VH-VL binders against Prolyl 4-hydroxylase subunit alpha (phyA). Designs and how they scored, part 14

Target 1, 225 residues: Prolyl 4-hydroxylase subunit alpha (phyA), of Dictyostelium discoideum (Social amoeba) (q86kr9)
Amino acid sequence: KIFNKESLNQLEKKGYLIIDNFLNDLNKINLIYDESYNQFKENKLIEAGMNKGTDKWKDKSIRGDYIQWIHRDSNSRIQDKDLSSTIRNINYLLDKLDLIKNEFDNVIPNFNSIKTQTQLAVYLNGGRYIKHRDSFYSSESLTISRRITMIYYVNKDWKKGDGGELRLYTNNPNNTNQKELKQTEEFIDIEPIADRLLIFLSPFLEHEVLQCNFEPRIAITTWIY
Short names: E, the ipSAE of ESMFold2; O, the ipSAE of OpenDDE; V2, 0.75 times the mean of E and O plus 0.25 times the DockQ between their complexes.

## First folded at step 4 (VH-VL)

Design a34 (from dr7 with heavy chain A33T I54L G99D, light chain K54E; framework fv_diridavumab)
Fold by ESMFold2-Fast, scan of step 4:
Structure a34 (fold): chain C 225 residues (1-225), chain A 122 residues (1-122), chain B 111 residues (1-111)
Amino acid sequence: as target 1 above (225 residues)
Amino acid sequence: EVQLVESGAEVKKPGSSVKVSCKASGGTFSSYTISWVRQAPGQGPEWMGGIIPLFGTAKYAPKFQGRVTITADDFAGTVYMELSSLRSEDTAMYYCARDYSYGKYYYYMDVWGKGTTVTVSS
Amino acid sequence: QSVLTQPPSVSAAPGQKVTISCSGSSSNIGNNYVSWYQQLPGTAPKLLIYDNNERPSGIPDRFSGSKSGTSATLGITGLQTGDEANYYCGTWDSSLSAYVVFGGGTKLTVL
């Protein structure tokens, strides 16, 4: 279990949690890395913003990653039967992330998660993603939106200077509402090191991926709605 | 030093509605969870509901479900409680309070507003 | 109607010890943490005890809490006239759709 009074207080105060050694299983991490990179090498990922068969063009200066959506049914089974046989260890990771989703449902009154959505992302040398939010929140909204972002990294040999850090803008969530106070921009750079899980509040924290000076930069993201 | 500042006293007619505000100040950001608790003259406290502004979730006590709405219009800065179809039995002091949740449940309130008096009379 | 039962009043002389009981069921006190609040006339409730027996900063150790089965107890030693107040227990109820429940209150009179 990751949620106790201390970690819930951290989410309240900072809007994010960093958990290192999440799986704490080097063999499992290596298998997840291999599965992830093999999906990319077998051309299973699509340039972000370019829908397969729809040709929706996207400016690479905005985001330079390749993505694959991983769809799971209500029984936690990968919907694509061919994919399910090739990413067993990624699926194991997703089961662990589902346990965290269950913790949110258990510790946050009336959280009542609606669904999850998972993306595998790979950045090459020179890749980046400019500042953005994963969703927007409205207390009266009838539209379901992402509430929690969970990003798991598998970059085993990352070193300072390699780039590709996730810059998380840590402004007090109250200050992001543009009420009377002028916002002060604060941030932290999160190194995309192996077996690190980053959890943050999707509608409140802007973030960007700094330019990569290595490849592949691999991240698996699950959102809770 | 975190404080909860509530809006001023209200006098309402039966059948109308009242909206009370609660603004948090003096913390790192306002609070984790805000509950609304009322207390009728000479009676004990009664929990009406609560909201976690950061997660956009609200929960209501069964007695008030359908009559009460708790909202946050600025994501942990200001929380509102609106009670409709007022009757004389709704005459009470209305408090907002910061609470800590455990599991799916609220369990204690460490910072309280000073209360808003709502009087319902014809 | 209060879900948790407290005696309506208790009294003791200055310097004495007093205990205030709070009775519930397995779905509330039996399974969950108990808090206690002090309310002086004309003021909002003030947290005295949380997590059954913990004190917030600034609460003197004369105030103590305990829990046994489906009942909780607030203890006050070295009773002072300034302790005259209403005292409420609180917890959550896992079987009800409402999550927070309070006791009906106990008025402490220092004779």
Scores: ipSAE 0.030, ipTM 0.563, lowest interface PAE 5.4, mean pLDDT 81

Design a36 (from dr7 with heavy chain A33R; framework fv_diridavumab; at its last look DockQ between E and O 0.31; V2 from the best seeds 0.00; counts 0 for: pae E 10.4 > 2)
Fold by ESMFold2, look of step 5:
Structure a36 (fold): chain C 225 residues (1-225), chain A 122 residues (1-122), chain B 111 residues (1-111)
Amino acid sequence: as target 1 above (225 residues)
Amino acid sequence: EVQLVESGAEVKKPGSSVKVSCKASGGTFSSYRISWVRQAPGQGPEWMGGIIPIFGTAKYAPKFQGRVTITADDFAGTVYMELSSLRSEDTAMYYCARGYSYGKYYYYMDVWGKGTTVTVSS
Amino acid sequence: QSVLTQPPSVSAAPGQKVTISCSGSSSNIGNNYVSWYQQLPGTAPKLLIYDNNKRPSGIPDRFSGSKSGTSATLGITGLQTGDEANYYCGTWDSSLSAYVVFGGGTKLTVL
């Protein structure tokens, strides 16, 4: 569906892929937006935690979003029946993202996905998330860590100057226009506009959410392990 | 410019195993497939298998399935190939090469190491 | 026997043109992109052509590639003594298990 020679080459060479008009259905986009914001307005999101386990602390200087984990069973169904009825259109989006997971498994030899994990995130005015990576890559962590990050945006009223861009740090792996490679920080700013799907290699690309000058900034992230 | 360097030449007895390393410097490594290709004297190249280090799972040519193991240490920028149950026909030059493939569409190798010899003799 | 078949040798005088063929099947050349490699004596293979007909940076335009059906062709014009080498085609094969296959090679002699 989304993978051909050109898109796979871009993902392998640049580490990311941007797909605009992913659902291409304004009504569906609006329903996903409403469901997402209603979860926040009904106090179903929590301030993002910094550490796993019992030692948990909140530092808005590091990240300022509110989050909800969406757990699906082996049949791609949401276990919580009340949640399932309130995020029906988000679940539709997650089914579409599962098709992409299946494309990874079918077209990339040795991918062999294990599971997915999904988070709804809402930022308010002034919210941000400092530079980070979504996974650790070392020999002891290679088989059960996040490998692919997929972020879906629903912010239909976003315009230039509103902030909240995702700054994706990229490097030119080989600059053939120069005799000697420069050691410089490269990045692109990805506007969090509605119906945009961003896909990137989790261990490869550092990123941050720039400060929001609007609210809500809504993103739905699925990680593939 | 990315460079690939294989470990040094080895002489081995029949029935033993050999482990060759490939280290990358001066460029990107982890998002590309790193392949092992061997070439016996006077023969064409023969793909043994490859790995994409950030994904950690290797793919093998059917001929070598069960005898070859390819692993990666992405932090060290190193890929390893181990060939077991050596026999005289395994005497060859062994190359590591950077390239990529996706599905059934295409594959090419744009950076090659200098190669290292493995000699199997009694 | 190699999965991809190439003539064992070709020769021509400096300045002339040669072509080198690579014959396969629908499970390899027919449905997958072809690459070509030059191997000078005593050196590792070097990528010459990828994606059937594209040249990497630094490869002169007198090298060209094409594909038709289950066959691929490398063309070399304006032959130079430095072109004397072995040439190999390579591609993906998916008949039993997806893997890379190479031709047996063609020795080019510049007379």
Scores: ipSAE 0.006, ipTM 0.467, lowest interface PAE 10.4, mean pLDDT 80
Fold by OpenDDE, look of step 5:
Structure a36 (fold): chain C 225 residues (1-225), chain A 122 residues (1-122), chain B 111 residues (1-111)
Amino acid sequence: as target 1 above (225 residues)
Amino acid sequence: EVQLVESGAEVKKPGSSVKVSCKASGGTFSSYRISWVRQAPGQGPEWMGGIIPIFGTAKYAPKFQGRVTITADDFAGTVYMELSSLRSEDTAMYYCARGYSYGKYYYYMDVWGKGTTVTVSS
Amino acid sequence: QSVLTQPPSVSAAPGQKVTISCSGSSSNIGNNYVSWYQQLPGTAPKLLIYDNNKRPSGIPDRFSGSKSGTSATLGITGLQTGDEANYYCGTWDSSLSAYVVFGGGTKLTVL
């Protein structure tokens, strides 16, 4: 199990949780890396864009990643037949992430997850993603929104100076309680090292991908709704 | 020290609605599990429902299902309880309490507000 | 009316030991952790015991809790005049989509 009283408290109070050696299987990590990179090489990924309402745009200075949506049936491990055969080990990872989703449902009263979405993302040298939020929370909203973001990294040879860190902003300037306690914006930089899983609250934490000085930078993101 | 500050006393007519607020002090995020518990004069406490603000949806006791609404403004660190179709039997002290839950259904409450008196009379 | 059953009152002299019982069923006390609360006159309830037998910070070791089967017990040793209050047990019921339940309360009088 991923969650205990301590880790759950960390997630609730800090808004994020870092889990190292998530799979703890070097062979699986290598295979996930190979499958991910192969998807990129085979041009299965597209340049990412930004959407806000009806507005759509692509600007590499804003968002420089290539992305592929990995669709799975919410009630089944079955994917597109062609895709499933080529990303078997990615699917293994996603099965493990589904266990985390199930833990949320079990340890959080009335969490009641609805679905997940998964995206494979690859950054090249010079790539970045500006400060953004994955979701917005409203107690009055009837729309389904992302509640949890899970990012798994497969960068095997990453070292300090290579860039591509996720800068996670750990306060919200619009939070009145935070304003009373802290006057300055705070953040942590999370290294995208292999087999690291980052979990954070989608509606509350802004984040950015710092400029990459290496390629490819590979991450698999799963959102829980 | 964590404190829960509730809104002031309310006097309401039968059939009307009341909305009580509970503000939590301290912390970067609203990590509280806030429950509403009422207590009629001379009676024991009665759990109405609860919410974990950072995760969204509220849970209600069957007795109050459909008549009570619990909401949260995490940015303001405030939780609300609205009770509609008020009756004389709803006259009570209404407490908000910080609860801990580990497991799908486990609750205990370690921090309590001072309570808000709601009086329903013609 | 209360899901959990407590004796309506108990009494003892200062320095003595008292026990307060709380009885339920398999769907509540039988399968779940019990908490205890003290309520002084004119005040909000205060947590005394959680997870059957654990004390929060600031609660003296004179207070103890235990659970067996579908029943729980609060023990108070070295009774003090300041212990005069109402005491409530609490847990959750796993039936009917689970919700928090309380006992009817026990009034402790220090003679």
Scores: ipSAE 0.251, ipTM 0.721, lowest interface PAE 1.7, mean pLDDT 87
Fold by ESMFold2-Fast, scan of step 4:
Structure a36 (fold): chain C 225 residues (1-225), chain A 122 residues (1-122), chain B 111 residues (1-111)
Amino acid sequence: as target 1 above (225 residues)
Amino acid sequence: EVQLVESGAEVKKPGSSVKVSCKASGGTFSSYRISWVRQAPGQGPEWMGGIIPIFGTAKYAPKFQGRVTITADDFAGTVYMELSSLRSEDTAMYYCARGYSYGKYYYYMDVWGKGTTVTVSS
Amino acid sequence: QSVLTQPPSVSAAPGQKVTISCSGSSSNIGNNYVSWYQQLPGTAPKLLIYDNNKRPSGIPDRFSGSKSGTSATLGITGLQTGDEANYYCGTWDSSLSAYVVFGGGTKLTVL
């Protein structure tokens, strides 16, 4: 019922799908929020846009979020035992997202999902993420790259003017002829409201996170390869 | 209303390869469940394979596995079928068609290209 | 050579009815939906029936489909000269290397 034939049809036609009231459980949403923010407050997230032990910089402030990778094994178990006890409700959410992955494997010929990858992201006031794609398109090599992006939001008190919308570019596939395509560029701004799940085709839709005028802006992203 | 436009006729030598294109026009992402079906003179149709470009998936019929490759050019909205190691028995009309799929199955094809004649002779 | 078996030809008079059979096995027709295609000389196949018995928009109701066990039937009533064509059944084979299979075709002659 969460993801069905109509959901798949919308995703295929538009390249994206928005599901509001995804969990439809206020207590679960509150617990996911608390777990997410506590990971940040306990300094478990790293600042994105930094080098990783080379002297070469990520020169521009291309993204202003703090991130934590959540690694799960092939049996959907969080690999870090200490983490698994502290993010039980995030893990519940990821199990629900796995049901969507299983539906893709079931209804799309030769979809054959390889793995998932999950990231918790927190933006503070003033944070943003410039326009980017989650992967590149090549039909021969797409199976080793991200194919589906699923972003779940838990921002309960978001209101218009708070910023932090995800701007999804719906008419600029793969950005190959960027200068010419900007004249016909279409987009939609997706408000990062609680219990909203955004699903889109990773290699086809450019997107950005607009400047946040609130904090924390919390999103949990799972990619299907 | 979607239309499928195929590339022009080809004449090839045995042992060579042929690459046929199929361009969707007047369509959306949903236009891109594309099958390749061939028909030799006086014979019935043979499904070669299909692709769903937006999901990066291609599936091939057992007879053609290892000899056929189906790919997509995302920018141009074009699907390609390349058949290698050509022999005279590959002389046929090659159609692209918009397929319907659900579950792991391609069921039927509702919009067809006009076909590309490929002749293999020596 | 075809996985699905059709009679090579059928004939009937204008205004009459005709049925074209398509026989398979449990791995194809027995477990899956059947489609039918009409092919006029020099043209691409045209979808006539899908999901065993459904007609696309624009297909007249004198064309009908049915399925029983491992066999399917295309029925045509009120035959017209313009119905003279080759007819092909198609389905999915659920065996290990699942793929689309077609019948060998039936040439309909309206005498």
Scores: ipSAE 0.450, ipTM 0.725, lowest interface PAE 2.1, mean pLDDT 84
ESMFold2 (binder alone), look of step 5: mean pLDDT 88; pTM 0.920

Design a37 (from dr7 with heavy chain A58T; framework fv_diridavumab)
Fold by ESMFold2-Fast, scan of step 4:
Structure a37 (fold): chain C 225 residues (1-225), chain A 122 residues (1-122), chain B 111 residues (1-111)
Amino acid sequence: as target 1 above (225 residues)
Amino acid sequence: EVQLVESGAEVKKPGSSVKVSCKASGGTFSSYAISWVRQAPGQGPEWMGGIIPIFGTTKYAPKFQGRVTITADDFAGTVYMELSSLRSEDTAMYYCARGYSYGKYYYYMDVWGKGTTVTVSS
Amino acid sequence: QSVLTQPPSVSAAPGQKVTISCSGSSSNIGNNYVSWYQQLPGTAPKLLIYDNNKRPSGIPDRFSGSKSGTSATLGITGLQTGDEANYYCGTWDSSLSAYVVFGGGTKLTVL
């Protein structure tokens, strides 16, 4: 079991956990990379932030990635049959992430995952995403709010200095005990290296993607609602 | 050390609702479950329900299902319990209490608030 | 009616030992950890035992817990007048509408 009592305890205590060598299968990782990049090269991804009434320059200052939503039915089948034939190895990854979702459903009272939502994201040179949360905590909006973020990286040639780290803010400014917060926010930079899975609590950890000095930076994110 | 601080005593009319708050002092609720437990005069404790804020999940005892709502603010700094359609039988001391993690969220409660008195009278 | 059954009262003299029982079913005590709470007059319940037999920091060794089948027991040795209180067992009920259940309570009188 890749996700176990120790993993869950870490997530509960720190709000995040990092699992390296998640698939531990170089051929699968390479196929997932190829499928992901081919979706981008075939113009299947759209520029994020395009439709909110801001101009393109303002949108890119906030979020510079290209995204594709991957929709799966309740039987874990990709709904688009043409897409299904082209991203079989991404689908294999998503099946593995479902095992983690099932563990949450099994051990957390009334977790009762409602749905998952998956996004393929590609950043080019210069791309970034400013500090944000993936959702907000509210029991009133639980059905539409993401609870768990799982980000899988496939950047096998990433090296220090390439940029594109995910900066995860570990000291939430809305913490109940304000006296323990430091003058400057604490953070860790998570290198987007191949076969790394980052899991964190969607409403509680602010994060950003630092400017990329390489391309493509590829990440596959699944949210649990 | 975490302390749980509950809102002040309430006197309510039958048919109204009451909302009691529970705030963590000296820590956060993020890694714990928070239960609401009431105790009527001369009676034993009765679990009403609870919330695991970090996972956005609630659980209600069958007796209170449909009448009780447990919520938390953003970042789970404060937890609330709202009880609607109040009756004289709802006159009780209301406690918030924290539970532990990983498969033991509601099994036991190690830190308790001092309790909030709710009196339902005409 | 409580789901967990405790004797309504128990009494003994200072220095003696008492045992308080808590009886349930397979869906609660039989399959889950048992906790015990002490409630002094006018105070909130205080966790005394968790995970069947473990003591939180600050709880004296003279308090002990055990579980066998669908029943649990709280043992108190070396009784002191300050132990006079209500004692409640608690556990998780694993039925379809799972929730926390408490015993009806036992009033300990130190004679």
Scores: ipSAE 0.563, ipTM 0.766, lowest interface PAE 1.6, mean pLDDT 85

Design a39 (from dr7 with heavy chain S101T Y102F K104S; framework fv_diridavumab)
Fold by ESMFold2-Fast, scan of step 4:
Structure a39 (fold): chain C 225 residues (1-225), chain A 122 residues (1-122), chain B 111 residues (1-111)
Amino acid sequence: as target 1 above (225 residues)
Amino acid sequence: EVQLVESGAEVKKPGSSVKVSCKASGGTFSSYAISWVRQAPGQGPEWMGGIIPIFGTAKYAPKFQGRVTITADDFAGTVYMELSSLRSEDTAMYYCARGYTFGSYYYYMDVWGKGTTVTVSS
Amino acid sequence: QSVLTQPPSVSAAPGQKVTISCSGSSSNIGNNYVSWYQQLPGTAPKLLIYDNNKRPSGIPDRFSGSKSGTSATLGITGLQTGDEANYYCGTWDSSLSAYVVFGGGTKLTVL
């Protein structure tokens, strides 16, 4: 229903797909928003940092969000039992995203998803995240890599001028350079509006979060490995 | 304009393995399927398998299942085909080709490499 | 052996019309789109037709494709000496091990 052959074709051709009105349930969206913001207000999120070489550090000029990892086991159960009782509606969303993962396993030959990883992120006024990729594709690496990024937004009152758009660099550059995949300057700005799901190919699309002129900017990201 | 550049000719002994590379230039193949197709002297083309590099998924024709491995590296834009347990009947021209799928099915190829000759001799 | 059956050869004079047939079964041509390739001596195959009857940019409209039941046909009108080549049909087979299948090829001689 949600993710079908046409969705897959768009993802294969463009590298990304936008699904508006994903849940199409205002009450559910409001509950997800409340749970997300309450996690932040109860000081359950930590300031995010960026890796520098092998070290990880906090730097708001690079990444200004607050994050919480949500760990689910192989049976799609939230591992932290206290958390599970407080984010039931976020868990409902994650179950819906698992259906998309199952479609990838069903329709793409030998996709064989290994696991998922989920992050709740909150940006305050002035928050941003500079240009980055979520992973690098490797079929020969000893490490498992993120292949699909799915970002769900719950910002109900977002208006043009509020900032916080995700700028997705949409060029698929020449892949013959061993040092780095270069992207040209083609991009789209994806407004972080409520009930929008953005899906893209983790290793190939650089993206950034533009400066927020509102708060809280809330996004829930699930990666498929 | 995308071009596919294949590795050089190989001469192998029966029972050995061969690994052929295919590198994209002048564009990208990461969002496309890459197929490996061989053609024995005087015969028609035979599809061996393919990979969709962006998803890391490979599919093999039944005849080659268990003997062929198709992989892609994450940075160089190179796809590899390795064929093991070589026999004299594996002597052929080996092509890589950029192609398209119909849903989950491999289908047609529009850009072809020039081919790599593999000779299996005793 | 090839899964799809083509006549081994066909001959025609310049300016004439020629058709090349490709026969399969319900698991391949019968339910799926057909492509056609031209292969000049010493070169890689070149895509002529995809989706039964569509031409890529740069392929002249002298080349056409059609499909009926479990058979497909490549048509070439206004034959030119440069059309002398081997021609192959291709599709996928929808059986349990779905994969790409090709015809055995037809050698077109233009005399």
Scores: ipSAE 0.015, ipTM 0.534, lowest interface PAE 5.6, mean pLDDT 82

